VH-VL binders against Netrin-A (NetA). Designs and how they scored, part 1

Scores and structures below are computed, not measured.

Target 1, 267 residues: Netrin-A (NetA), of Drosophila melanogaster (Fruit fly) (q24567r46to312)
Amino acid sequence: EPRACIPDFVNAAYDAPVVASSTCGSSGAQRYCEYQDHERSCHTCDMTDPLRSFPARSLTDLNNSNNVTCWRSEPVTGSGDNVTLTLSLGKKFELTYVILQLCPHAPRPDSMVIYKSTDHGLSWQPFQFFSSQCRRLFGRPARQSTGRHNEHEARCSDVTRPLVSRIAFSTLEGRPSSRDLDSSPVLQDWVTATDIRVVFHRLQRPDPQALLSLEAGGATDLASGKYSVPLANGPAGNNIEANLGGDVATSGSGLHYAISDFSVGGR
Below, numbering starts at 1 at the first letter of every chain, in headers, positions and changes, except where a header shows other numbers; antibody chains are not in Kabat numbers.
F, E and O stand for the ipSAE by ESMFold2-Fast, ESMFold2 and OpenDDE, each averaged over both directions (binder to target, target to binder). V2 = 0.75 x the mean of E and O + 0.25 x the DockQ between their complexes.
[cut] marks letters that were taken out.
Atom coordinates printed by the task and the answers are left out, and those that the model quotes come from them; centres of patches stay.

## First folded at step 4 (VH-VL)

Design C1 (from B2 with heavy chain L107A Y110I; framework fv_benmelstobart)
Fold by ESMFold2-Fast, scan of step 4:
Structure C1 (fold): chain C 267 residues (1-267), chain A 121 residues (1-121), chain B 107 residues (1-107)
Amino acid sequence: as target 1 above (267 residues)
Amino acid sequence: QITLKESGPTLVKPTQTLTLTCTVSGFSLSTYGVHWIRQPPGKALEWLGVIYWDDDKDYNAAFMSRLTITKDNSKNQVVLTMNNMDPVDTATYYCAHSEYYDSSGYAFDIWGQGTLVTVSS
Amino acid sequence: DIQMTQSPSSLSASVGDRVTITCKASQSISSYVAWYQQKPGKAPKLLIYAASSLQSGVPDRFSGSGYGTDFTFTISSLQPEDIATYFCQQYDSYPLTFGQGTKLEIK
């Protein structure tokens, strides 16, 4: 049915406050790395230096392709707590999408969850899961048949596809009652939120050739099966020695979460 | 039920511009993208481009200089425009759906029936 | 562009036979491969996605396997209605590319 005077969907995240649980350079100068064309390039982040700072507030400003700004988490050096981005919309919105634009050449998330709150952050419920291992990590099928019996439930999608430049979630896609949202209190409740929280759980392993490439402060010894990787602290850092068959992806490799834009379609 | 249907002229003269319309049903163009694929008679499929739900676009570099894809969400229509048509562009043109957020992503689960466009003088 | 090479270009088989079609990518595409069935005068129909996942409503005699550069599509017991041209497609990177097709005929 036609509904007169309904507001158009806008980017509800524009100029909204975003809080990150981790930001590169917040614990002193740190080193992060980018991966492209089988090569690794590492750089310094430092929150006290405006030219080397990557704050969360840049996620909800005007998106400018000529001047890409990124938020970067602290480098992942172990199995510590998850990294989160919390966006406060300020009021209840009917949401049509949530998009995270990936920072160019940054490591990509392997597993993450988008949560929503309808009570200004007092409680959270899952909105969408993303993982290369949906069933193993989240107990959810990688591709789920969505009918009226489960159209109000979070699904799990693969975020590890190589050509993906953004992580996009359409709130009504594939849900049968979306064609008549006004007559579905269940689905109206599903798309309503006051806050969005993104929880990053795991990073994708970069290309092994790029991970083992030489960079300033690092060295490779293929004959002995060893490679030195700078720790994410200062220009030179402390090197760690890793075997070619060992786990080098999540410790001292400069791997981090990085997002250039956080947008939410709402009205 | 998701459906797509191509419409437009079936005969185009060399150097003319082709305009095809894809009318969709069962999903919103504000939440799903639409791809264009063509198939010359007896040959393989060729991906032309996509328009995403946020109006962003990607084109096959081989066609990019003469290809434009646009949409009108309120009409449920996606329009393909291709300039400087040549007899080698004779093909059946399809529009197709792909679940962008899903692991099946760029696999085409639902196709239009196709429209044969013949380019001849 | 990633080139998808199918083998064979055509084959003839009898009802009940096991039919295998292969597809080779010019570079690694992980598991981002789909397989389509196309009957004369009709649009392609998706059978397999993510190299090995069966599309809803497709008979389980169809299967796919492979990772990296080498992929296989199998019909475990050929039925008359399976006579068609089959195409592989990579969706690892743009432009999306298809194999040249394999025409399957009954003896």
Scores: ipSAE 0.006, ipTM 0.444, lowest interface PAE 10.9, mean pLDDT 80

Design C2 (from B6 with heavy chain E106Y G107Y; framework fv_benmelstobart)
Fold by ESMFold2-Fast, scan of step 4:
Formats: structure tokens, C-alpha cells, sequence
Structure C2 (fold): chain C 267 residues (1-267), chain A 121 residues (1-121), chain B 107 residues (1-107)
């Protein structure tokens, strides 16, 4: 019998346009820093200098282990907006995964949300939440029981630094109707998207010893900041006090979001 | 079709406790949260708090010390309790729904009819 | 708390006119603004969410725009049934806060 033509899953993000709301060095030369093992390492970014530019277009090119390219956001100031990456797939895809590879030695995101759109960016719905404080920041349980009544809802997953070289989301993992997708209109709708948006809400706390080194160097004029987080299904827009290094804020810390690869499995 | 209905209008004396019930239809309280919002006569809307599908709660800090929101999923009812009422708490009180799967944060897509609470000696 | 300042407080216009109402947030709230219509004695009705998204069932003469701190709500061609008070709301951070309202009247 003839069978329906079913396309193979591909990286639907390959060579797709990505727009970042913030890119390091877009406002002139800026200083960003990386924190690792009680060390602080700071560098300059400048979009007019090819050797110091970190554009979003590098996110959807071929990943090359001999030449890792990164996108970097502007350094956070503690009172700024969320940082977003918007990926346009160009048409409707059935998605199986979304993966973000973190830049080596870059600050780790603490809280972020993946949204999807089925109408080319006119409306967005949550796809997956990530946070070390799922309930506090997003009003989502850190471990959610999944049955048929909630299998088309976004869940919240913990982001654990020691094991995380990437942030990976499997669209059908743990959903009861996944093996019978053809019989589940709600789950078919769940995996369908034309666009993906990643919203970064918060960075992980920097190493306390590295912050002490910064303060000893005379850079002690940092302010405390508070962040607000958007939710569509749970406690919404809660103010969260974000202090990095005790009472010192992110201003002057050089903390930023940095991603080396953005992949989306679809057909 | 989603509907919400607050308990009928009430008169409260200063220092007494207000109790309002919101009865919902067309959705389950085990899958959707309910918000409480009030409006003093001729003034702006003021968000009071929310109870989520998992019984978690958020309150406006201005009211948190005297405000409690509870629910009974089996009765399709959400209850707002506010202690130590004052004449300035005179307002129309609304309960409201948000759509759980749409881009947010929250927008209030369905509202109850509102109930007038008058605080007077 | 995030303060939403709405202008004008009242507006009088003729049927067929283009009506514009603005809302300013005390801090950046990205696109997290909703607009509501409230007629006397009735609950508010959601018209616009996420700054520019039109709610299902709402006439397309209503539109919204803006990002950050400055937001605009527009009625492209005023109809008699549009007489109401209009409110903006930020949904970026709790407590959610509303503008003081704009009372729209027909001349």
C-alpha cells in the first residue's frame, strides 16, 4: 500500500533568521565578564570590531568544534528588561526539540522561558520554563504530575550548573499521548510552531570570591536590583529581588547571557 | 463558555470582616486560577490577589496582612476574606479568569459581574 | 510598584474620528500591557493584550502599540457604542496596576 509522505526531522533552525533584543557592543564598546572557579575574567565587546563581535547570526550556523562562535547580550544592569532571542522558522513545523548550547565559561542563566508562536509572531504561548526557583519566579511547580488533562501545558525544569553544557527541551517527553500523536489534536497543536522565542529572565549568582576580588579593586559602587517575570499559566509577573554577591547588584559585574548554538528539531 | 459570579451585594461595618464567594462555570479550578480585583466608585481598578490551580497564592502587599483567598474545587467556588474593613474599602469587587495557554503575562479575559461592597457605620 | 499614568483623563470626539489614548509606565515593562473597555455598571472587557494583540471577538478598529514605557491605544473610526472608560494595565510585575482611566464621550 502507498504510505503518506512523512518528511524526516531536520534542524529547522539551520540558517534561519534570529533576532536578539540585546547584543554586546551594539551601544559602543562594552565590558563583559566570565566567572569560573573563584576567578573573574573580563573582556571588551564591540560590534564595529570583527574580532570582538558576538552577533545572533552565529546561533543558527553550523556548529564547529574548532571555532566556537557565540552570541552575547549586553551586560545586565539590574534594572533592565528581559533579553530575548526570536527565531523565525518561516512555516509551520512539528517540533521535537529545542536546544540552546551555552558558551564555554559564560555566566549561566538561572531563569528563562521558551515561547512558541503558531501565527508568525502575532501571539506567543509558553512552551517550557527553566528556573532554579520555578514556583517563586514563574509560579510553576518544580515537579509537575502529567496526565491527559495537562499534557499540553508548559512545565518548569530545574537548571543545574554542574551538569549543564546546554539547555534541552523535548516537546513530547513525559506526555501520555505522545505515542499516539495522530489521535491527539491537542498534542498536535502543542508541538506545532512557526516561531520560537527564548526569554532570559535571570542569571545565576557569580562566585563570591570573584566578587570580593572586584570589590577589593575599588569597584564597590553597585546597586541592588529587582526583576519581574511574565507568566501565562501560574503566578504572574512577581517581583523578585535579585542580588548577586549579597547586597551588590549586577551593575558593573559584566554578567550577560551567552549562547553558542540554537537548534530546533522539526518537520 | 466561561462564567464567574460573585456573591450578592453586602454591607459591612467598619472593623468587620468581608467574605465574598466567586462561583465559576465552564472551566475547572484544578486547571485554572482566579484573580480578585476591586474598583472604588469612580476610581481605577486595583488588583488584590490570585489563587492558582495548585492552591498557591499571591497577594498585593498592600492587603496581604488582612487578605486570604481560598477555594473548593468540588464546589467550583473561590472565597475572598478581608479583615478590618474601612469605609475606603467600599468598592465593586470582581473575580476574574486568565487564559492559561496564551502569551502573557496575565490579561483578564473573563470577569464576574462585580458585587458592590459598602463599608458604612 | 509600577505606576501606570494614562492620558488624557477625558476625551470628547465625534463619530468617525480617530481616537488615541496613551499610557506611560514608571519603568520599562517590555510589551506587557493590556487595554480594557468599561461601560457604566459593567465589568471591564479585554480589548488588547501584549501591547498590540487584538482579543478574539473585538472589532479591528481597536489597536494598540508601544514598547518599554510608552504605549498607545487607538480607535481608528469611533462608533457610538465605543462610549466608555478605557484602562491600561501592566502585567509585567505584581501587583498588577492599572491606569486611572480615560472617559470617552461623543460630542
Amino acid sequence: as target 1 above (267 residues)
Amino acid sequence: QITLKESGPTLVKPTQTLTLTCTVSGFSLSTYGVHWIRQPPGKALEWLGVIYWDDDKDYNAAFMSRLTITKDNSKNQVVLTMNNMDPVDTATYYCAHTYEYSYGPYYFDYWGQGTLVTVSS
Amino acid sequence: DIQMTQSPSSLSASVGDRVTITCKASQSISSYVAWYQQKPGKAPKLLIYAASSLQSGVPDRFSGSGYGTDFTFTISSLQPEDIATYFCQQSYSTPYTFGQGTKLEIK
Scores: ipSAE 0.000, ipTM 0.387, lowest interface PAE 17.2, mean pLDDT 77

Design J33 (from J1 with heavy chain S31R; framework fv_iluzanebart)
Fold by ESMFold2-Fast, scan of step 4:
Structure J33 (fold): chain C 267 residues (1-267), chain A 123 residues (1-123), chain B 107 residues (1-107)
Amino acid sequence: as target 1 above (267 residues)
Amino acid sequence: EVQLVQSGAEVKKPGESLKISCKGSGYSFTRYWIGWVRQMPGKGLEWMGIIYPGDSDTRYSPSFQGQVTISADKSISTAYLQWSSLKASDTAMYFCARLEGYSSGWYDAFDIWGQGTLVTVSS
Amino acid sequence: EIVMTQSPATLSVSPGERATLSCRASQSVSSYLAWFQQKPGQAPRLLIYGASTRATGIPARFSGSGSGTEFTLTISSLQPEDFAVYYCQQYYSWPYTFGQGTKVDIK
């Protein structure tokens, strides 16, 4: 009689330390923006002001839908900037899921990778890829099955639509030895981790209509594949610059990564 | 104030045992790797091994596996480097350094170093 | 094991002049590269980590650049206290490895 999988996994990330490579307002007061229903709303973040701070520690606090707390990265200024979140579990856990809850109305990640470490951060290996361009960016098909010969390999998943509020990864899903994990050293090693690292590579393109609805003075350069519009509520000279192919190079768009909860099922 | 304080200089004969220490203070000792680095007279730096005091996970550089023992006592925030039988070739300055156990990749750097322990092994 | 090679072995520079030190990895280490300064009788001091991020308290005249296999440390206007041996270190994979060092000496 097979035993049911593992209903006693708990959120191993609860109250665990988490480090962000970038936090809004850590380099002085900064401006971030949210996009909803073809509208843009911008706000100030400042790590020296508790009412305008969005620290990484909010990612592993008790998630309350009536009082949502968010971590926010610094606004991205180029297409090459990666932002990372590293969570220490403190000891080895057998993991069943990794879930990132997106902040309401925040820009959505387009491409990201979840890495794991089994040696307290000395080395990292891919755990799961997410992208709208799996093959181009990571050399992996968007739909990949694992057989017994490769059940320890990371797969790539299509980025979820803006309607979906979370990015979820189930560690054992689709792996042949998942039903008899205790007899599979390979799969036991696969699900074991001391730390989880999330690397954000790219943001989803904002609705072009919302960007173009901003204050007059916008410009489009089709030869460069970019467009630029002034921000109505920004300081003089602020502009949004975006690639027509989906990437955004920013000088005032307030595009940033924002997560409200980072949870990890483990035992 | 974050610091690593190492034990004093040692003068030993070949064949003797030795245990030197590295004491951390001003930070959470169990959340940082402690690494040991050897610098032979007039030569460069080489990693010997590292230990995570929180669970005693220990990694050795291939050249030092079996030659030394690295350990830690988290109750007193102290890491140790030990030889069962010293050789003249062990004459060197030994440094300890900390590395954050969790970080966002590019922040994985040995930022705080001990002052060094000079070990001289001669007949 | 990733081998780190530094060049030149010795660099003679006058105070106020620019010094450029090179470090090459035998395989890609991405941006997992640190630079350390060591003066005689002292412990190494972290200067740069993540290939280009200055450590706390390090003067702006020190800058790092590069990624993958080729890295550079630049000291834009050498001060008397900058005469030391400089080491690069990869921390991309264990075992972590240092370059052999570049000695920056007075001309």
Scores: ipSAE 0.007, ipTM 0.544, lowest interface PAE 8.1, mean pLDDT 81

Design J34 (from J4 with heavy chain S31K G54D; framework fv_iluzanebart)
Fold by ESMFold2-Fast, scan of step 4:
Structure J34 (fold): chain C 267 residues (1-267), chain A 123 residues (1-123), chain B 107 residues (1-107)
Amino acid sequence: as target 1 above (267 residues)
Amino acid sequence: EVQLVQSGAEVKKPGESLKISCKGSGYSFTKYWIGWVRQMPGKGLEWMGIIYPDDSDTRYSPSFQGQVTISADKSISTAYLQWSSLKASDTAMYFCARLDTYSYEGSGPLDYWGQGTLVTVSS
Amino acid sequence: EIVMTQSPATLSVSPGERATLSCRASQSVSSYLAWFQQKPGQAPRLLIYGASTRATGIPARFSGSGSGTEFTLTISSLQPEDFAVYYCQQYYSWPYTFGQGTKVDIK
């Protein structure tokens, strides 16, 4: 008689290889900055120095609770280049969640996309979008209901109210066939993946109070819709440039993407 | 040093079976797709199919589905291309090559190639 | 299946001259396009991937451009070792497909 041997859901990302498109200090020593409350702290990263390296492989290691380790991207240059983390699960898994734990005091992502592959990286499809500007950046509504007719569609979640230190995506949440997954080929296909790719598109604007105000010596270029704020206690020439519409040009700011843990629930 | 080494040239008669090989070294063989490409004499390149050695996930180009069998033995880092019954129209150079799908977003091209196996089918 | 069309079929140039090769896809392949070089009796060699990124060890005189359906490979100052057949290939969707090739020969 047929017997189903269904494994328990585990962290499928544990000890899995992760490749980052950008890592702080890979092109020689670099400076990155953290913003906390109303203050800025800048530090040096260097991949040749084990005490100043922040590699992607640490994202899926079994971390010790007494010391948090982070991956850090290179400081954003403001060119609009994306930063990507690719996690290979090695085989097909049915996924229940994808969670990125943000590095303490690091700049927070404003816009990002989680993609999945079912064919070991040959093709990628959107799994979940996150943005303060879902419609403008991704052409997706900020609120999207999932009925039987659209259970296989990626949704976009707002990040404008950051009350948590993590970015979490539950693959089956709000999908009608989730209680009877075995009877839904569409939903089984939706949750199946061999690889997960996270693409970071934009960082959140730093707290204006952590930057010197325009009243304290900032400069504005009205023709370009930008303004420049000098960084307190920074080296000469360290400014944060930002669009009047909320976008940030990060030259000299040390803004970067930083993640402490990458977890994937699967079987 | 990444290398793909293919088996030697073959001369066969129509109706005979054949299995040619492609051995990878210098990288984690099971973590990259291996592709097979045909080049008929004086003609261009044609995709035949691909295999992921770790789980034997295999995909064929429509014109080669049912014409050949692609397989791999991960214990010896070797991929295979096999015919049960050769035809004169199978006379061609056959290349294997590795796909890198992980280094950058959108990087799935054939980055390392074997030297090729010449298969001649004539009576 | 996506059809890749290359032009010209044959390009005759002198050493030191610039060579421009074209590749057209029957539908958008975004930037998932690669260029390969093949010399007589040899396996193909990857030159460009992602439409514009040079593969490791490829000289700076080789450059790729384009997106969607129209792509170009440029060799800025052709060297004697560059006389070969060049193929474009899309890897946007399976089945992957090659162009028919452009032969670059000496005048």
Scores: ipSAE 0.319, ipTM 0.677, lowest interface PAE 4.3, mean pLDDT 82

Design J35 (from J4 with heavy chain I50Y; framework fv_iluzanebart)
Fold by ESMFold2-Fast, scan of step 4:
Structure J35 (fold): chain C 267 residues (1-267), chain A 123 residues (1-123), chain B 107 residues (1-107)
Amino acid sequence: as target 1 above (267 residues)
Amino acid sequence: EVQLVQSGAEVKKPGESLKISCKGSGYSFTSYWIGWVRQMPGKGLEWMGYIYPGDSDTRYSPSFQGQVTISADKSISTAYLQWSSLKASDTAMYFCARLDTYSYEGSGPLDYWGQGTLVTVSS
Amino acid sequence: EIVMTQSPATLSVSPGERATLSCRASQSVSSYLAWFQQKPGQAPRLLIYGASTRATGIPARFSGSGSGTEFTLTISSLQPEDFAVYYCQQYYSWPYTFGQGTKVDIK
């Protein structure tokens, strides 16, 4: 005592359980790659080795600037394999934001969806779509006007902006009743959730020079060759072909999903 | 080891009240839904309802709304199914089962089941 | 609610034969479908989830297939211990619903 009439917003995700459908090194030692400064750097992940493990539970621990911890998915091998992160808040919260901080130097998501549940995972509804191809992949316009008739609907946002280090969703932004939430049962229902699920559908293609680069410490010369990888590239969904030798084709590109922090503002 | 242990068989008369139990162990009881399933003699499985012990959020199948009460006591990791007044038509095997919505892609299946509680209502 | 319909109601097969069981949903449940086995006097046992993923400890002779509204459970080379009732269940939409069951008995 005394109790506040309205609790302050907190990071509702702090110390909350997170389950990933895929984690690097859970099926034995695997190879993942990071892309920076026109170079590809590949490393081993192994969940049995604490120095090479990247578990999802680290996503909701304290965000420490002196030691950035990442979750990493298994390397993606085919089209159509989705990767999910499910966060349980444990009880109903009024949510103000959902933020995923991208792991440094990791490949960036191209297409993903944030879902919410109000019944502890029994049913899910879209909360926010992100894609370079909103209409093609999700049947939603890239720019959608928000009025009172649609302020309870999920929108689609473009993820192809340069230098993006995080995926951020503000639950009330651009919704007409946001300043008077207490008078809007529809919007109160919209922001209420017990669980958040992130579904990754597609990765952005790394810079072509980085895809052609050698792993750190390797020889400077690459064998002349071509490696064709069908990836989405901007709003039109163009496939980009990379001129990569057989070395990259046999070892894989090491493309994977990687997130350093998963935070949710709620009360 | 995940286990759901149910209370023993009951023999009751019409009009009597009854409360049967389902005790979970080997997992975080407050983090999973517990469902109740009825199986009348020689018949199939019928979904009755479910409860989330962490906040007591409870959902009923339309056929069972108002017929039974589902509750849970998280301090002893136990879920309950209760009747205020039994009928002969309540004679059945009652199963509790855990519903995992987090470890699977999408919503999860009923993955662990109790052994069942046989309820016989006869005059 | 989504209605689950199983066919046939009863399937008579000999040991060593293949058994094929069908399950139909009244609307798409994507791949959110599970199969359960129930032997007399026992609780149901999870066999398959996600339409095609075998649960831990389930023998390789059990396989599931299908998506949307049409699903199949196949038991290759049926063993004596496989004579049981099999139920499908959708967990795509609340409330979760079961099929009426298919009894697999000895021919």
Scores: ipSAE 0.328, ipTM 0.678, lowest interface PAE 3.8, mean pLDDT 81

Design J36 (from J1 with heavy chain I50F; framework fv_iluzanebart)
Fold by ESMFold2-Fast, scan of step 4:
Structure J36 (fold): chain C 267 residues (1-267), chain A 123 residues (1-123), chain B 107 residues (1-107)
Amino acid sequence: as target 1 above (267 residues)
Amino acid sequence: EVQLVQSGAEVKKPGESLKISCKGSGYSFTSYWIGWVRQMPGKGLEWMGFIYPGDSDTRYSPSFQGQVTISADKSISTAYLQWSSLKASDTAMYFCARLEGYSSGWYDAFDIWGQGTLVTVSS
Amino acid sequence: EIVMTQSPATLSVSPGERATLSCRASQSVSSYLAWFQQKPGQAPRLLIYGASTRATGIPARFSGSGSGTEFTLTISSLQPEDFAVYYCQQYYSWPYTFGQGTKVDIK
């Protein structure tokens, strides 16, 4: 029998388990950097130290605006290694939005994909793509006409604004049958999910002035060189720590993915 | 203590029906996928299919679609693998395994396994 | 479906020596790769998941590496109890598939 009432939408992600494929400081002490007002500030992360840990479990906790907590990935080597956040909703929900609140002053993602699962993580399908290079990276047009024939397909959104504070995806926006969802089995299937997976593919390049420092009086170019530290150490076990303790020009950019909140609207 | 305990060995004739079981304990049975794996004598491992006991959603490997039925009874924390008509080629060891929860952003491979049920089909 | 190919089919190693086992996927599986150990008469045991993460209780001599299509399981100092068949498995794409196995014999 048909149900008499439809539940209100809630944050389906609240207190839901979130697992990250990479967390800053999980491989020993590491350095990450924040970028603010054309300046770079670098800090240490260490998962064995509660004062320097940034775990994914904080992403679905109550968001306290007076004490913002972030998950941070390990610093990326610029190789394009993917970083993933997986959220389990525990049961099937009809989703209306997925929102990722970016960590203040952290580097911004350039390219990422939101996937959904309807079978508790056995299989995944793309839900939404985000990129400054939609066609090159994902083979998807940056602008796609949406009709009834393709309203159940993932689109790609251009990322052209580097100072966006959040990544937001509205599941039904621009889809013709959205006003009569109950009459569209196709759209009902489209918005239904048990799990959400976010895959980060690449970071936006920070403002060049944040990476380059000039002494006006001395005319010295202090441009930061590209710096990659080996993940595995040979017999010279302190090479990583010695390099991270070097001057600013040789210590690297500390680029990483960082999110302060992960919310999902559903019923 | 998390465990999967399977039913005992079976000896059957071709054409007979059979239903073997996998009982979970020590965890929330309805919150994890259970998969079935076949290992023919002297051969490697192959996935047959999976069931999510919470809503009885099933997924079959293409080679096993229509050959077997996977089901579960959440009231007794037990999953089942069933044949309507056994063939000699169904002779194998059958394992059940729980898909462990999320770990470090990856769905873990199956860490908790049943001890196996040997099924022998001969005339 | 993604085909997993393991090599060698059989590996004979003296106790205390290093053993290296290879697993190749027919298409990229990123890091969604697991390694299992199966001893005669027993169920498989998970060793490694996510290509390189050791499962709980697994000795440090076992390590995994690789990504994409080429993966390696290394046993740094083989012990008598490591005599077993080792399987790789991809869980990147449905259906999940196993390699055919590598049998490790101790000389």
Scores: ipSAE 0.007, ipTM 0.526, lowest interface PAE 9.4, mean pLDDT 79

Design J37 (from I4 with heavy chain L99F, light chain N92Y; framework fv_iluzanebart)
Fold by ESMFold2-Fast, scan of step 4:
Structure J37 (fold): chain C 267 residues (1-267), chain A 123 residues (1-123), chain B 107 residues (1-107)
Amino acid sequence: as target 1 above (267 residues)
Amino acid sequence: EVQLVQSGAEVKKPGESLKISCKGSGYSFTSYWIGWVRQMPGKGLEWMGIIYPGDSDTRYSPSFQGQVTISADKSISTAYLQWSSLKASDTAMYFCARFEGYSSGWYDAFDIWGQGTLVTVSS
Amino acid sequence: EIVMTQSPATLSVSPGERATLSCRASQSVSSNLAWFQQKPGQAPRLLIYGASTRATGIPARFSGSGSGTEFTLTISSLQPEDFAVYYCQQYYSYPYTFGQGTKVDIK
């Protein structure tokens, strides 16, 4: 009896092109910062210098845990700037997972969305949301189950704690027809894609102690969005105050999005 | 440099067939959509259809479905727009344009345009 | 099919003055709205995409605003080279559709 030959799932993203909307050092030399153990460490990025470049093409190469390569966005200067990564699979795949491995010691995303396209980028539909504020930012419940009536809907994963080492999305998890995918046109359509787009909406705030290291003799108030520095030749207690902006953690902090690996399981 | 170069002007009679071309260079031709836009004399712009050269996925505006054929030859980075039987009402400037689609954001639009091909159909 | 309606059909302004062009969609197109400039005998040129993002090389005097169904293109200090026809285009839903155009004429 002949049997259908079904290809094995592979990393469909391997060596696939990735385009980033923002890359550190593309606008000339820039400063980015990493936060580890209450310490802030800042570095220079420059896309014209191969030794200081962090391009998106590194996201789909073969990474080794002993020598991690990263893509880095430009430092975020304000609230509401989105950064995107678009991955072209080249043809239609049935997807089983999408995984983003975070760069060590880089600032962590707070809110992001994974979109898919089935028409080579003509239209995009949500695949999975991630946020500490699912309802407020995306209008979706923080914890949602799918039934037969809504198994093709994107869900939102509640991130009440900082994202750790990776962002992972399993396309069929919790969907009733997953056991009989070949007999479910709805779920077959749900897992099919030609392209994946990741949209980063918001960064998590770094450790307050690390932010304070930016201003020897100054003070940073995260709640008020203010900081103060002593006047060099002024009377005792006479300080210059400044507003850190609409998102206090972003101004001068070197906060950026950084990913070491972008993988997609498909066939 | 990224560019789209279109074939030269055509003068035809009603009932004749025609195939015009749009050649891409300076980018990955198979990774971007190519769209066709009609502009009748003194009128505005109308989308006709688009093709993804990588797999020949082709989509038409409802107003042009069945009236024209869009195709591409990826071996020479060229897209085509063709008519089996021209009408006087087909007299227009025809533009091709690239849709990145493979951009970093969903806000990307058709950003690179050909210079246009003038098609005149008269008895 | 989403219908795009531009107003006014013709706008007469003097060099150095502000020009404001409107575009309305028959249904929401979110921010998937582009503005193009076309001069006589030339192909269209992308000015704005995503309703408000200036394309590469476009002067700062051009700005776009709006979302959903109501959009505006503003030219803050019109230069002689800005006299042209301007088109809005939605790319939210296929088929993509253009407005009928606004002609910006010298007064």
Scores: ipSAE 0.005, ipTM 0.490, lowest interface PAE 11.6, mean pLDDT 79

